# Miniprotein binders against GCN5-related N-acetyltransferase 10, chloroplastic (GNAT10), part 6

Target 1, 215 residues: GCN5-related N-acetyltransferase 10, chloroplastic (GNAT10), of Arabidopsis thaliana (Mouse-ear cress) (q9c7g6)
Amino acid sequence: CASTESLTSLTQNNAAEIELKYLVSQHGWDVRRLNRDDEDEIRRVSLVQAEAFHIPLALFDDFFFMFFQAEVLSALLYKLKNSPPDRYACLVAEQTSETETLSSSSVVGVVDVTAQTESSVLRYFPGVEEYLYVSGLAVSKSQRRKKMASTLLKACDVLCYLWGFKLLALRAYEDDAAARNLYSNAGYSVVETDPLWTSTWIGRKRRVLMSKRFS

## First folded at step 23 (miniprotein)

Design x1 (from e1 with R5Q)
Fold by ESMFold2, fold request of step 24:
Formats: C-alpha cells, structure tokens, sequence
Structure x1 (fold): chain B 215 residues (1-215), chain A 86 residues (1-86)
C-alpha cells in the first residue's frame, strides 16, 4: 500500500528511519544503532560496557562497579547528546531470534564509532582529513563472542560506507592476540605500535594502531 | 577553563572505553590545569583502584575530599581505599 504521500514521507524522514533499521544481520546477530530515546536500552548498554571493562576488586567490588558504571553511563549520555547523528553511533548487537521491545534487555554487544581528526592517526595517512574511530568493543560472555564481534565490526564497515569515510581506525593492546586476530580477520592491518617510552606509568601496556582503508 | 574541560571529557571517554592508562594521563593534565576539580580526582582514584595502585588512589581520594568535603562519594571512596591499603 504505497502512495505518493507515503513515498515522500519515507524519503523526507529517511535519517530517522535509518537509526532504527538493522545495519547488519549475520551469524545469528542483528546489529543496529542504539535507540537514544530508550532509557532502559541506554542503561543496558552502559552495563554491557561496564561489565566488559571493569577490573574487579577482591573486596568492595559492588561499590566500585557501581561507581564505574555510573561513569560509563555519563560518557554514553554525553556522546549521545553532543554528537551529530552522522559523526557518532553506538552500535548494539542482539540475537536474531530475540524480540526488541521497550521492556526488553536483549542487547549483549556494543561498539562505538566516532568521526575523528586526531593527528596521532592522520599523520600516517596523507590526504585523509578525517576517519571513523572504532572503540569500546564490548561483548558479553558467550561461545559466540567472535561471531558477535565480527558482526559488530561489519556494521562499522557499513557506517563507513554510508557516511562516506575511506578509513576506519582502532587500537588494540599489543599483547592481546585474540583481539588482534579478530581485527586482522576483519581486514584491519597494523599501522604503528605505541612508542616504547610512555608517560610516568610503569607497567603501561603498549597498543597498536590498526586501520582498514577503502580505496 | 576550556582546556581543562576538554581534557576531562577525553579522560571520561577513555575510561569508559577501558583505556585506563590513557585516561590517567589526561586526568593528570586536567588536574594540573584545574586542581580544584573534585570529579577529576574521583575518576583518577577510581582508575588507580582498579589498577591496584591503592596508595596513589588514597592520595587522589584525599584531594577529592579536600576539594569537596561534603561529597559522600569522595568520603566513602577514601575510607574504603584506606582500608584496602592496610
């Protein structure tokens, strides 16, 4: 039941409709943008992120986890509130068979994609003025974590294409072989390793800059 | 101070993405520019606690309490950090 008015409305409201559509559906995972109007989803995403990055303490872990999750939520809200819709996306993954509703807590994977112009990256890519930075890849514990992460990374490729960028970049710890293999299999290659000298922090792990270029 | 605010935002983004060493660097820079920012000291102490740097975390939480003496989060975090150090 298409009509002239329906087609005109769809084209005029295309940006809003794109926010709610799945970008990638592969390997049993659906990836879409976070619904910024869904407060329960935003809190669920902050929990997925906090669980992925929290370094547990032997005692008082509940307090420090709550503290950390509050900071993670603050960062997420800031990004959602202060970023243009074609320069930042929080991508969320859920199982294909699960229903997405306002009362559902189905999100189990997350990644951020942000348009950036940092000189620490651009100096390796003459002629490139900006790139999409992939960060905060957080995947709940699952035997299917690699496939979920790969699908999230594929969605980053889709955004790169849709937004007209030619370069995706990310950083991984040098000693995290699993992450580096994941990114290599997704088409990323090493550009540069962090300098041996770092600030005053003894024990700081080195990171590698990895990139994926679209000609 | 716009420079201190930009550093504080960058630090928050970094810690939320698990880039803790980088967050500590940005927090140190932000604190140097604005040493009266209790939130920066709280975040600094939080990351230090997660990295097992308890003595340094106590010092950060002490500064947070000094800057914001009625902040219950700063006071509680300091008490816990001091207990864990011993």
Amino acid sequence: as target 1 above (215 residues)
Amino acid sequence: DPEAQALAWEALRLLSEGEFWEALEKLEEAIKINPENAQAYLRYGLVLMMKGRHDEAVRAFERAVEVAPTDPLAKYALEIAKELKE
Scores: ipSAE 0.751, ipTM 0.917, lowest interface PAE 0.8, mean pLDDT 82
Fold by ESMFold2, last read:
Structure x1 (fold): chain B 215 residues (1-215), chain A 86 residues (1-86)
Amino acid sequence: as target 1 above (215 residues)
Amino acid sequence: DPEAQALAWEALRLLSEGEFWEALEKLEEAIKINPENAQAYLRYGLVLMMKGRHDEAVRAFERAVEVAPTDPLAKYALEIAKELKE
């Protein structure tokens, strides 16, 4: 007759391990999966994403920011609702704390990781049937944004290993030297550099496909 | 239309991740397949506003109002965009 405490702690530990266990703790940053049952955290994440990607307007910025944040939140909720938990994760970064508080720490960085099978990537990797795609890297204003971003990327590596994938992929704008250096330092290599000139948008920036393989 | 819906979802994901040029491309494709989707025009106009393409955003919001003349968001977005164009 195993004790009730043992069964209860094992069940609670597994749930906490999935949702709250830190994947990486480095350089003052803790990275974990977004707690999908925490509505306040979901809203906080959408704010971090909206602040990172919103391009401020000189006038009426409050309206367009709210409009954009509502769309960002809608996208996040859709991904959480419609993705299996072992094929999509929203990873969140917060400051390391030997915390005295029961309040949730402020989330200040986010990245999405999604299992994909797009031929635009797979055509460069014969024998690979699927990969993890890294997207939406967003960090709030912080003195240590580069260290936070690199810790988020290391957490992507850990998730890649835990889910049994051998390939990580992402895209960066070719003229964004800071982002490309960040990814290169994280072990990503350029795969595709050729432009596709079919866009009708003047001023569109070209993207480069980068990947990281594991063996 | 399932094809237009899939494109609209892909565009929403892209815009939420800051991939605005790619989102515009998908929204153009979705609108071409289904020109009666007010939400697609609203998202198109939103991204155009953020890219500083005010004239084009006004046209997108005008299309949203034409498709959904009772939508308060579409009407307000158009009014704001016209003021910013000034």
Scores: ipSAE 0.742, ipTM 0.919, lowest interface PAE 0.8, mean pLDDT 82
Fold by OpenDDE base, fold request of step 24:
Structure x1 (fold): chain B 215 residues (1-215), chain A 86 residues (1-86)
Amino acid sequence: as target 1 above (215 residues)
Amino acid sequence: DPEAQALAWEALRLLSEGEFWEALEKLEEAIKINPENAQAYLRYGLVLMMKGRHDEAVRAFERAVEVAPTDPLAKYALEIAKELKE
């Protein structure tokens, strides 16, 4: 009777240890999976994403920021709950520290990786059945230009290898030259640009589908 | 409606990824299928605010209040959106 409880605790500890294992340690940044059992880390991730994607604070009320953050949190919780661990990962970047005191406040960058089978993407890649979609790349304002985003993208490459995928894909806005250059430098190439005719919205931005293939 | 729910979840995903234009389209589709979904109007209004479309956001929050007159979030969102328009 004592042997089964020890195996379940070892498997839970092994799962927690695997989640804490760094996929990449480069340029003073460590990238790992989000700890699914750490509510404070999940909240911190949602804050980093909300801060990255919101309009500058001068035009955006604190209420709407908090509302947006709550929606980002809801989306993250949904993804964590409904996606298999081998089909979805939230990756977090923290500063390489000599001190083992990892606090949830140390998370300063985020990226989402999701396994997808979208035909609109796969049509460009004969013989590929599935790909990893990279989304939600967020870097804290205080840590911009310190190669953190490049390190996060490198961790997506590592995860792609570990999961046996051959293709990474992402979408960037056509007018976001900074994002497009970042992805190009990470080895992504343009596959397609959204057609001009699709939007009834005045001022809608087109997206560019970009991909990175591994041999 | 399962289709409206799927669209609402996809819109939430897109919103969380900063894909606001695509989120708006999914929310518009969701609202067309189920015009009594207060949450869809709230998210629609939120994304409109995040695009600087305050007048359209006010209209979305007005619809949210009409659909859910007891929802304090809908009422408060409408109030703040009106204040930011003036």
Scores: ipSAE 0.819, ipTM 0.944, lowest interface PAE 0.6, mean pLDDT 88
Fold by ESMFold2, last read:
Structure x1 (fold): chain B 215 residues (1-215), chain A 86 residues (1-86)
Amino acid sequence: as target 1 above (215 residues)
Amino acid sequence: DPEAQALAWEALRLLSEGEFWEALEKLEEAIKINPENAQAYLRYGLVLMMKGRHDEAVRAFERAVEVAPTDPLAKYALEIAKELKE
């Protein structure tokens, strides 16, 4: 059912359509790719990320938050502009529209998925040439929920399958029991803890490498 | 300098994902390669402020002002960092 022109058109429209389709819908949460053509959504995502990772200061926090959010936005724009569509995705979570409220849901959770080839991971997986790295899992302060985070992680599984990868990897701080339990319940297993001699910063917490393999 | 640009990108990605210790390491390396990048010093100072390393942040913002003396962000960040230091 495809002609040459139809195939070319389908390829272009299919890429845009894939960005807007929900990858996972469960527990009242819908997860899809960020709409790169929606400037308001991009800014909303940067706000969710900045709110999740900012370390507040007692004074002048408005300035440093604005400064940090500007850097987060810059990173997001760079990734969207410079990454092939099958090697990077910003996944966004929003409330399922089945609610009785007519106000539309907005993005309240985010996670990044990036194809990587770092030796710090690959050394533990002989025969694997690349993997998908999960990072920047951020849930709105008012919406910090295990179900939203779990749905985001499930969407990472879907992308792993769609892009043909066999390995998902992530890092969590070793003393963050909530995050480690979340990832363990999502099927991730500890691979290795960072060695003590790799830290040069006083007060730096060690991380654990966790992975999820697919047949 | 492609090597310095790659390090600066890695640092920006890391800080945007809350990986602050790792971002500091990449920024230090980027600064060694290109000590005239005001943006790298600003990012370094920002992360140091968030980690409570105020003396080090002041030094980073001072370097940013030296490299880009008309940058209002660098000047304001330095002023604030000095006040927070005490």
Scores: ipSAE 0.747, ipTM 0.918, lowest interface PAE 0.8, mean pLDDT 82
Fold by ESMFold2, fold request of step 24:
Structure x1 (fold): chain B 215 residues (1-215), chain A 86 residues (1-86)
Amino acid sequence: as target 1 above (215 residues)
Amino acid sequence: DPEAQALAWEALRLLSEGEFWEALEKLEEAIKINPENAQAYLRYGLVLMMKGRHDEAVRAFERAVEVAPTDPLAKYALEIAKELKE
C-alpha cells in the first residue's frame, strides 16, 4: 500500500516539519514556508500576490480584482495540493516579532520556488537537468520592501542548497531597473534577453532571463 | 484531454505569477484546441483586463457567454467589462 501511504505521509510529515522553520531571518524580516493548514494565511497570501501583480486599483473594478485574486488562490491551492514538498514552496515574509504571536495576517511578502525542466531555460546550461525557478515575488507596501525582497531571495538560496539544486533562475522585465538591480545584488546574472520580436502583442515588454549558479 | 489540461494549468500558473503575456499565449493555444471551454475565455478576458485591453477583453467575455450562456460569472464579467470600456 506504498502508493497511498507515500502520498499521505509526504503531505502530513513534510507539512508539519516545514511549517515551523524560519529559513532566513535578517533585516527585521523572517521568512518561512506558507502554513498549508491555515486557511486565513492562504487567503492572505493570495491577496498579497494579487495586489502585487495587478494594475493599480484605480484601473480595476472590485469585481475584476476579486476575480483575479480567486484565480491566484486557485493556482496556490493547486500547487500546494499537487506538488511534492521538496519541489515547490511558497515562501512568506513577516516582520520579526519581539514576542511570538499567532497571526496569519502578519504575512506581507511572498515568493514561489518551483523545480522545473523547461527547455527555454535549460538550453543555456549544458549539463543541468533541472533548476529552481523563482517567480511571483510580491511584497506589500512597506518602508523596508527592498530588504524584505532581498530576504525572500536569500531564502530561495537556502532552499536551493537544502533541495540539492545547482541553479536558480528567474525572469525580470528588461525595463524594470529596480528589479534587475535587486536580483543582481542577490547574485543573479543576465543570461539572455528576449528577442525584440518575441510577441505580436502590442505593449508587451521584453524579459531578461537571469540565473544564479552554485558550486 | 491531457494537452488541454496541461495548457490550462500552465496558463493559470503564469497569470497567478504576473506573467500575463505568456499566459495569453497559452490561453490562445488552449482555446484553439478547445473552443468550447468557457473558463479559458474567462481567464483570457481577465488577463486582457489586467493589461488594460478592455475592447479585447469584452470580446473574450462575449465568447464565454456564447459558450456558457447560463454561467453567472461570464455574464457578470461581460457586463462590468462593457461598463469599464466606455
Scores: ipSAE 0.741, ipTM 0.924, lowest interface PAE 0.7, mean pLDDT 82
Fold by OpenDDE base, last read:
Structure x1 (fold): chain B 215 residues (1-215), chain A 86 residues (1-86)
Amino acid sequence: as target 1 above (215 residues)
Amino acid sequence: DPEAQALAWEALRLLSEGEFWEALEKLEEAIKINPENAQAYLRYGLVLMMKGRHDEAVRAFERAVEVAPTDPLAKYALEIAKELKE
């Protein structure tokens, strides 16, 4: 009688091994799940996201950057704490190193993957009950144009397969031609553009819903 | 209010993903439901600062201070936002 304890330890060890396993190794980038137990890695991820999404305004004080980073960290911690491991992953990109000791500072790209059931997306995909939503794609400024973003998106494909999902979806700003081209090159197609919101916000950008379906 | 809290959380998610316009809308909805939510005003002010809307950000932080007069973050955010407006 193999004790129930040995099966739980194997499942926990398998979960920990799955978190450290590279989903993709391409173009000099290795992509894995974020280590939930590594506080320094979590902080590094929040910094990479904050730096990527920060719009350098001439009047954007270091305080507001730090405040934004703290909010990004808070959001990440909440997702990690409250999302099931099989329904949420933060994926991190590292440079392929010949040295075994990758430090938490080696994280230079991030993407979030979340299982979702939003009717606004599912209405376009009859017979699909759930999809993986790709969000928060962040690439360190120092590593731009090195195909890291494409490698991160490829890791989302691998995760989609491993979790048994048939659909990836994401939203990009309509005016972000670089992002749209990246997603198109990754096999995403435009599904819909956000309605012309009668937004009271002058300068509001529309988003484009893009998807990648697996047969 | 649970609905206002859910909206404020969704706004935080959107903010963390760089979806600032959508975050602003969720925060406006959250504030409309619960005008005594200091955290919603703080996030609203932050996103407004990121959009270069300093005057509106100052008003948001003023409201955050009114709602939470003991919150040091609200006070400091208001102070810095005023300094950056001058």
Scores: ipSAE 0.820, ipTM 0.944, lowest interface PAE 0.6, mean pLDDT 88

Design x2 (from e1 with V47I)
Fold by OpenDDE base, look of step 23:
Structure x2 (fold): chain B 215 residues (1-215), chain A 86 residues (1-86)
Amino acid sequence: as target 1 above (215 residues)
Amino acid sequence: DPEARALAWEALRLLSEGEFWEALEKLEEAIKINPENAQAYLRYGLILMMKGRHDEAVRAFERAVEVAPTDPLAKYALEIAKELKE
């Protein structure tokens, strides 16, 4: 009689092993799913995202940075808790270690992948019911190498295939030539640019919807 | 209000993705539906601070304090935002 405890431990170990399995290993970067049970990794991810999206410290008080980081963490925890595992993933990039020392998870890059059904995107893709939305691409300031971002995007392709989706979509700022070039080099093409009249906000930047379709 | 809560959640998602302008729009919609949502005002003020709009952020935090007078975060955010405005 194999105890029910051994089956639950094997299923938890298998789930943990699946989460720790590298989707991509290239250019000295390994990309996997974030471990949902690792609180320290979740906190590290939230920090990497907060640091990537915040405006330079000269204009932003440490309190508001901490507040922003807490909101990013709250959002991440919610997505992890409330999204089906086949409809949301946080992907993390770490440096390929030659030594088997599972040193402390050195998450240095992050990207979110979410299954979506937004009509504003789907209207351009007749016969597509769902797509994967790529968002929250963050790279640690210390490791801002184009190769890591490209590896993260390649992991999104792998995940798209594994989940049976045919379309990846993302938005980039129109003025962010570096991001647009990164996505173009990853095989994304421009679908639409945000219309000028949609925002009452003075200083709002236009975004460009970009997509990558698989046959 | 469930709709206002959904919008506030979407705003939080967008905020976590760096989509700050879109998050502001969702928060504005949420506030119109439920003007008693302190968390929506806090996030609204936070994003405004991140955009360098300190005057507008102060007004948002003032409203957060009015709605949630016992929330220490709302009070502290208002105090810091006032100090950074001067």
Scores: ipSAE 0.795, ipTM 0.939, lowest interface PAE 0.6, mean pLDDT 87
Fold by OpenDDE base, fold request of step 24:
Structure x2 (fold): chain B 215 residues (1-215), chain A 86 residues (1-86)
Amino acid sequence: as target 1 above (215 residues)
Amino acid sequence: DPEARALAWEALRLLSEGEFWEALEKLEEAIKINPENAQAYLRYGLILMMKGRHDEAVRAFERAVEVAPTDPLAKYALEIAKELKE
């Protein structure tokens, strides 16, 4: 009689092992889901995102960086807690290693994928009820290789297929030619640009909605 | 207020994604609904600091301290923002 406890531990270990499977292994990068039970990995992800989105101003104090990182962490924890596992994923990129001992410090790239039903996006795609929104693409300063970001985006394609979605969407700043070119090379096309008149903020940047549709 | 909470969450999401301008707009809407939300002013001030708008950030942190005079984070953020303005 195999005890019921052994089956529950095997199912939890199998669920944890399934979450740790690589979605993509390409160009020397492995991409998997974030381990929700690894607090150090969650903190590492928040650091990678905070460092990537931090605007290096000469007067940006370490305090405000730490405050920003804490807010990024809070947002990540909220998404992990309040989103179903089949409707949200944080994807992490690490270097392909022959050594099984991957530390949380091996995470060098991040992207968020969220199932959405926003009418402002869906209006352009008749017969699509929901889409995957790609956001929070971050690559560590030490590893700013175009191949890693492309591998992260490829993992979003794999996840889109596995979850049965037909549409990926994202927003990029209009003036961010590097990001727009990355997304274009990944098969995204421009759908819409934010109107000029929407902001009272002097120096506000417009966003471009981009999408990738699967047949 | 459920609407103010939704806006505050959306602002936090946008902030975590590097969409700072959109986060500021959501925070402005949240503050308009609930002007006694110290956390909204703190996030607003933080984003303004990240945009190099130190004078506006100081005003946001001053408002955070007025709303939450016992919050050590609000006081410290205001102190550092003033020091970086000089």
Scores: ipSAE 0.813, ipTM 0.942, lowest interface PAE 0.6, mean pLDDT 88
Fold by ESMFold2, fold request of step 24:
Formats: sequence, C-alpha cells, structure tokens
Structure x2 (fold): chain B 215 residues (1-215), chain A 86 residues (1-86)
Amino acid sequence: as target 1 above (215 residues)
Amino acid sequence: DPEARALAWEALRLLSEGEFWEALEKLEEAIKINPENAQAYLRYGLILMMKGRHDEAVRAFERAVEVAPTDPLAKYALEIAKELKE
C-alpha cells in the first residue's frame, strides 16, 4: 500500500533527524543527552539510577529505596541546573525505533560525564589539565545490557571529541571482571599506580583507576 | 562552614553516581567539620543501610535524631533500622 517514493522520503527525513538528535546509534541503541526540560524523563532517569545502584536490604527496603531515589533525583536536578552545558552531560540510552516516537519511559540506560580537574587523577597524567570523568553507568536489566553499556561508553568518546578533551577516566572495582572487560573493550587501560589505590581502602572493595587517551 | 557544605555536596554527587564508599569518606570529613548537620548523618546512615552495615547505620541515625530531634525522616529511619538484626 505504500509507494517507494513515500517510503524513501520518510526514511531520509527520519534518518536526518536521528543524526541531529543522537550522539551514537549502534547495536539497536540510541544515545542522546537527557532533555533537561522534561520532568518525566528526569524522574525516569533517577529511577534507572536508583534501581541500578541499590542492593537488596532488610525488611523495610522500600522506604530506604525511596529515600535513596529522592537523593539521586536531588543530585540530578542540581547538576542539570548548575552545570555549564559543555562541563556536564547526563547521557541516556533508549531502544532504536522506526516511529520517531519519544517518551521518558523508553530510557533504560544512563551515564554521567563530567569535566574534572581532581589531583587524584591528574597526578598520573603529566600535561593534562582537565579530563572527562565517566561515572554512574546504570543500565536496566535486559538481554542486550552489554551492548547498551558499550554504546553509552562510545557516546562518552563522542563528547570527549566535541568538548575538546584528550582524556577520559573512570573507576571500577578490581573484582568486577565484567565491568573491567567492558571498559577494556571500550579502550580503557588500567593506570599503573595501584598501590596508591590500595592504601586508601578502608572497609571497602578496592577500585582501579582506568583511562582512555586521545591524540 | 563553606568547606563542610562543599564536602556534603560532593558526597551527594558521589552517592547519586553509585560511588558509595567515596561518599562515606566525604560525609565523615563533613561531619568532622560540622557535627550539627543532620542531613549528613542521614545520608551516612542511608549508604550504610544499602551496604548492609546495619549496626553502623543505626548509630548514624541515632546521631541524626540527636542533632535534629523533630526531624520525622531521622526518627523514621532510626526506627526502621533498629528493627533489623545484626
């Protein structure tokens, strides 16, 4: 029932809009910046973050989960209101769609990217004055979770290029083999000063600083 | 104190990004500078509850109630945390 001219026009127009909107589209995932004017999307993102980071707790887990989500939402609102647009981004992942229909309920993955100058990182990178810190990688449970996370990380690369940074940094728990493999496959390397990390471990799992440099 | 407020914000940011142990360190520093901040104790206890360290969380919520005895969140958090076994 559809002519070839009609189909060609629709796909051309939609593809152009997708390119203008999305930072990365691959493996069936589209990644873009969170729409700071969409209150429902902001709340959805806070839920994705809270669900990803909590662990099962005792009898009254629902109360502490809601308490935690309220804190996550507060931090997200603060960052969105107080950060320059080229110093912070909340990146959101959603399933690629042919309909160009967008809703806050489609967001299933999130990552924060923040321009930082912390000496705890910069001391390992002579000549680097600023870097982008990747944090809060949170993906909803799905069969394609690894591909969603890798697409989010690729969008971090794109922001690094667009904002003119030469260094991406993140931290992973040393015993989290899945996360470390994910980051290694995305081009991150372990920084060579593990002893400094181990000296700060008090009652917690040791974290490893990982980085990705660009020429 | 501006330093304590900056530490408290950094702790909230770390908490929201899933960096819980780092957030605890910042909250400890903030509490050392300003021991009258009930919200810092509440966040400290919240993170400890999420990490399954219930005895320590109860102590943090007790301190929150001591510095803000009319805060219903502090009272509720303490009550719920105390229902848990060690």
Scores: ipSAE 0.718, ipTM 0.916, lowest interface PAE 0.7, mean pLDDT 80
Fold by ESMFold2, fold request of step 24:
Structure x2 (fold): chain B 215 residues (1-215), chain A 86 residues (1-86)
Amino acid sequence: as target 1 above (215 residues)
Amino acid sequence: DPEARALAWEALRLLSEGEFWEALEKLEEAIKINPENAQAYLRYGLILMMKGRHDEAVRAFERAVEVAPTDPLAKYALEIAKELKE
């Protein structure tokens, strides 16, 4: 985008800082890539993801939550092991402190960024061969969760720039006003809504494809 | 088999990213191609439990036990699902 504040913020987060550790630091949140050599951090991230997507604990058995978390962990390990470093990143958010902390217990937000070539997206963007897909945005409840989520999304912008992509894409449920407002405020625009006939599952909600372009 | 394996991975990825209905569709496709995959039935049942579809989850776990009768995860998942249904 041509926003003076957005460009200034990205350029102030110089390449040396990005190369070394934090991609974005703002609003009291630091965002970096998951440390793939830290087994405790990987497990913590899987817990943050599982907590974000489960049904309420009081009505959901601990066994099924642990089962779900184990599946989330399996997917995360697979992506970390089998993805080139410039085609996948798991971004983690932690609260800024006076000293740097790499404690896995400090991670409270995550998002995945993956290079994709799906025709369901590319059909709307002639001339674009690949894009970065933003998925799995999971933030722990806090008074500043909206600021944490926006900082995670800004880090996605930084990766998009660093990896040389011109398009970010994501999907949100059509009726999820909070998510759509978050993404719109981050510069994403609606591209298309899923057709009504995509599933026979009762209660399934339609999704909207949203995108953010860079010139 | 490779096609069913690819569908199962895609389903796991979707599940891990909170795309539950999309994951169910991929699991249904994988099961159609390879109906002897207990793990696919287990994931199918797990998602149904998370969506509150307990009766359907029990049926999925019953299928997991049928195709893998020595799998303690399948047996325990079925037992717990039946308890929560009641």
Scores: ipSAE 0.753, ipTM 0.931, lowest interface PAE 0.7, mean pLDDT 82
Fold by OpenDDE base, fold request of step 24:
Structure x2 (fold): chain B 215 residues (1-215), chain A 86 residues (1-86)
Amino acid sequence: as target 1 above (215 residues)
Amino acid sequence: DPEARALAWEALRLLSEGEFWEALEKLEEAIKINPENAQAYLRYGLILMMKGRHDEAVRAFERAVEVAPTDPLAKYALEIAKELKE
């Protein structure tokens, strides 16, 4: 009689092992789920995102960067805590190492995947009830290789399959040709562009909704 | 207010994803519902700073200080924003 305790420990260890399993290994990058129990990895992820989304303004003080990073961290922690494991994942990219001892500092790319039911997206996809939204794609400045971002996006495809979703969606800024090309190369197509009249803000950029559908 | 909380969360999500304009809109909606939300003003000011809109950021942080006069973050953000405006 294997004790119920041994099954729970095996299921917890298996769940942790499953979370740390590489979804994709290609182009010298390994992509896995973020380790929720690794605070240093979580902080590293927040830093990578903060650095990636930071607009380098000459007058952007280190204080505001730290404040922004803290907000990114807060958001990440909230998502990790309050989202079901099958409806949210933070995916991290690290360099494929021959040495098993990858430190939390090895995280150099991030992407978020969230299950969503937004009518604004679903209206374009009759018979689709939910989709995976890809957001927060961040690549460390030191490792800005299109291959890593493509590998992260490929991991989103794998996760989409594993979770039984048929649709990935994301938004890119219309003027971000590099991002749009990356997503296009990953198999995303343009669905909609934000209407011009919704721009209440001077200098607001339009977003392009892009999607990838699986048969 | 549940709606204000949902908007504040959505704004934080959008902020964390680099969707700053969308985050500003959500914060505006949140502030309209709950004008006594210091955190919304702080995030609003932060995004405005990231957009180079220092004057507007100062006003946001001033409002944050008015709402939360004991919040050291609001005070410090206002001070730094004023210094960076000069």
Scores: ipSAE 0.818, ipTM 0.943, lowest interface PAE 0.6, mean pLDDT 89
Fold by ESMFold2, fold request of step 24:
Structure x2 (fold): chain B 215 residues (1-215), chain A 86 residues (1-86)
Amino acid sequence: as target 1 above (215 residues)
Amino acid sequence: DPEARALAWEALRLLSEGEFWEALEKLEEAIKINPENAQAYLRYGLILMMKGRHDEAVRAFERAVEVAPTDPLAKYALEIAKELKE
């Protein structure tokens, strides 16, 4: 009894809802893509990113934190402007109870996923031309949760599948046991530990390359 | 200069993703190519401040002021860094 136009309209609404849906909802956390048309959300995300990387033992300095956040925001805006939607995503995590408000203030965790072709990774995967690189996993200090990070990583798996990639890669500091356990529990395995420093920086920590393959 | 622009973007990306030591390496390379780039010195100093290396950060901010003496960001960053060093 329904007209063709009515069915077409319903299909279009479902497609729009799918594009705006959460990719993963688990453990009280909902993960979706950053809304690139929402300036307030973009600024909130840059704050979450900036807060995650501050050294905890230093006194909080408003000027240098604002300077750093401005640089983080600049990088985020550049990536959003210059990346095709199936080659870069900023994933955001919200508490399930906070999802009902749908406000930018509800974002408390983020991770970047970027299609890359770096030889430093591809040399270990003959036949693979590109992979998805996971970087900038950051959870708000006020909402720090292991389950939030796990849910963000699961959303990376979903994007890997949706975008047709077979390989996820990331780097973790060699001596960061908590991060390495998190990634191992998410199905990542060590590919290589960099055994030699080439930098003159005193105190630089070595990183390990970790990967997760899909068939 | 395409190489200098690529290094500047790469450094900014690394900085924003929390890969601070890698960002410092790219900034050192960018400064080698263009030693008059105040922005590179500012970012270099910013990362050093975040790592608690205040003496080295002050030197970077001094260089930024030297190459861009009317840049209010460079001047203010140097002033604050000197105060925090004390």
Scores: ipSAE 0.710, ipTM 0.923, lowest interface PAE 0.7, mean pLDDT 81

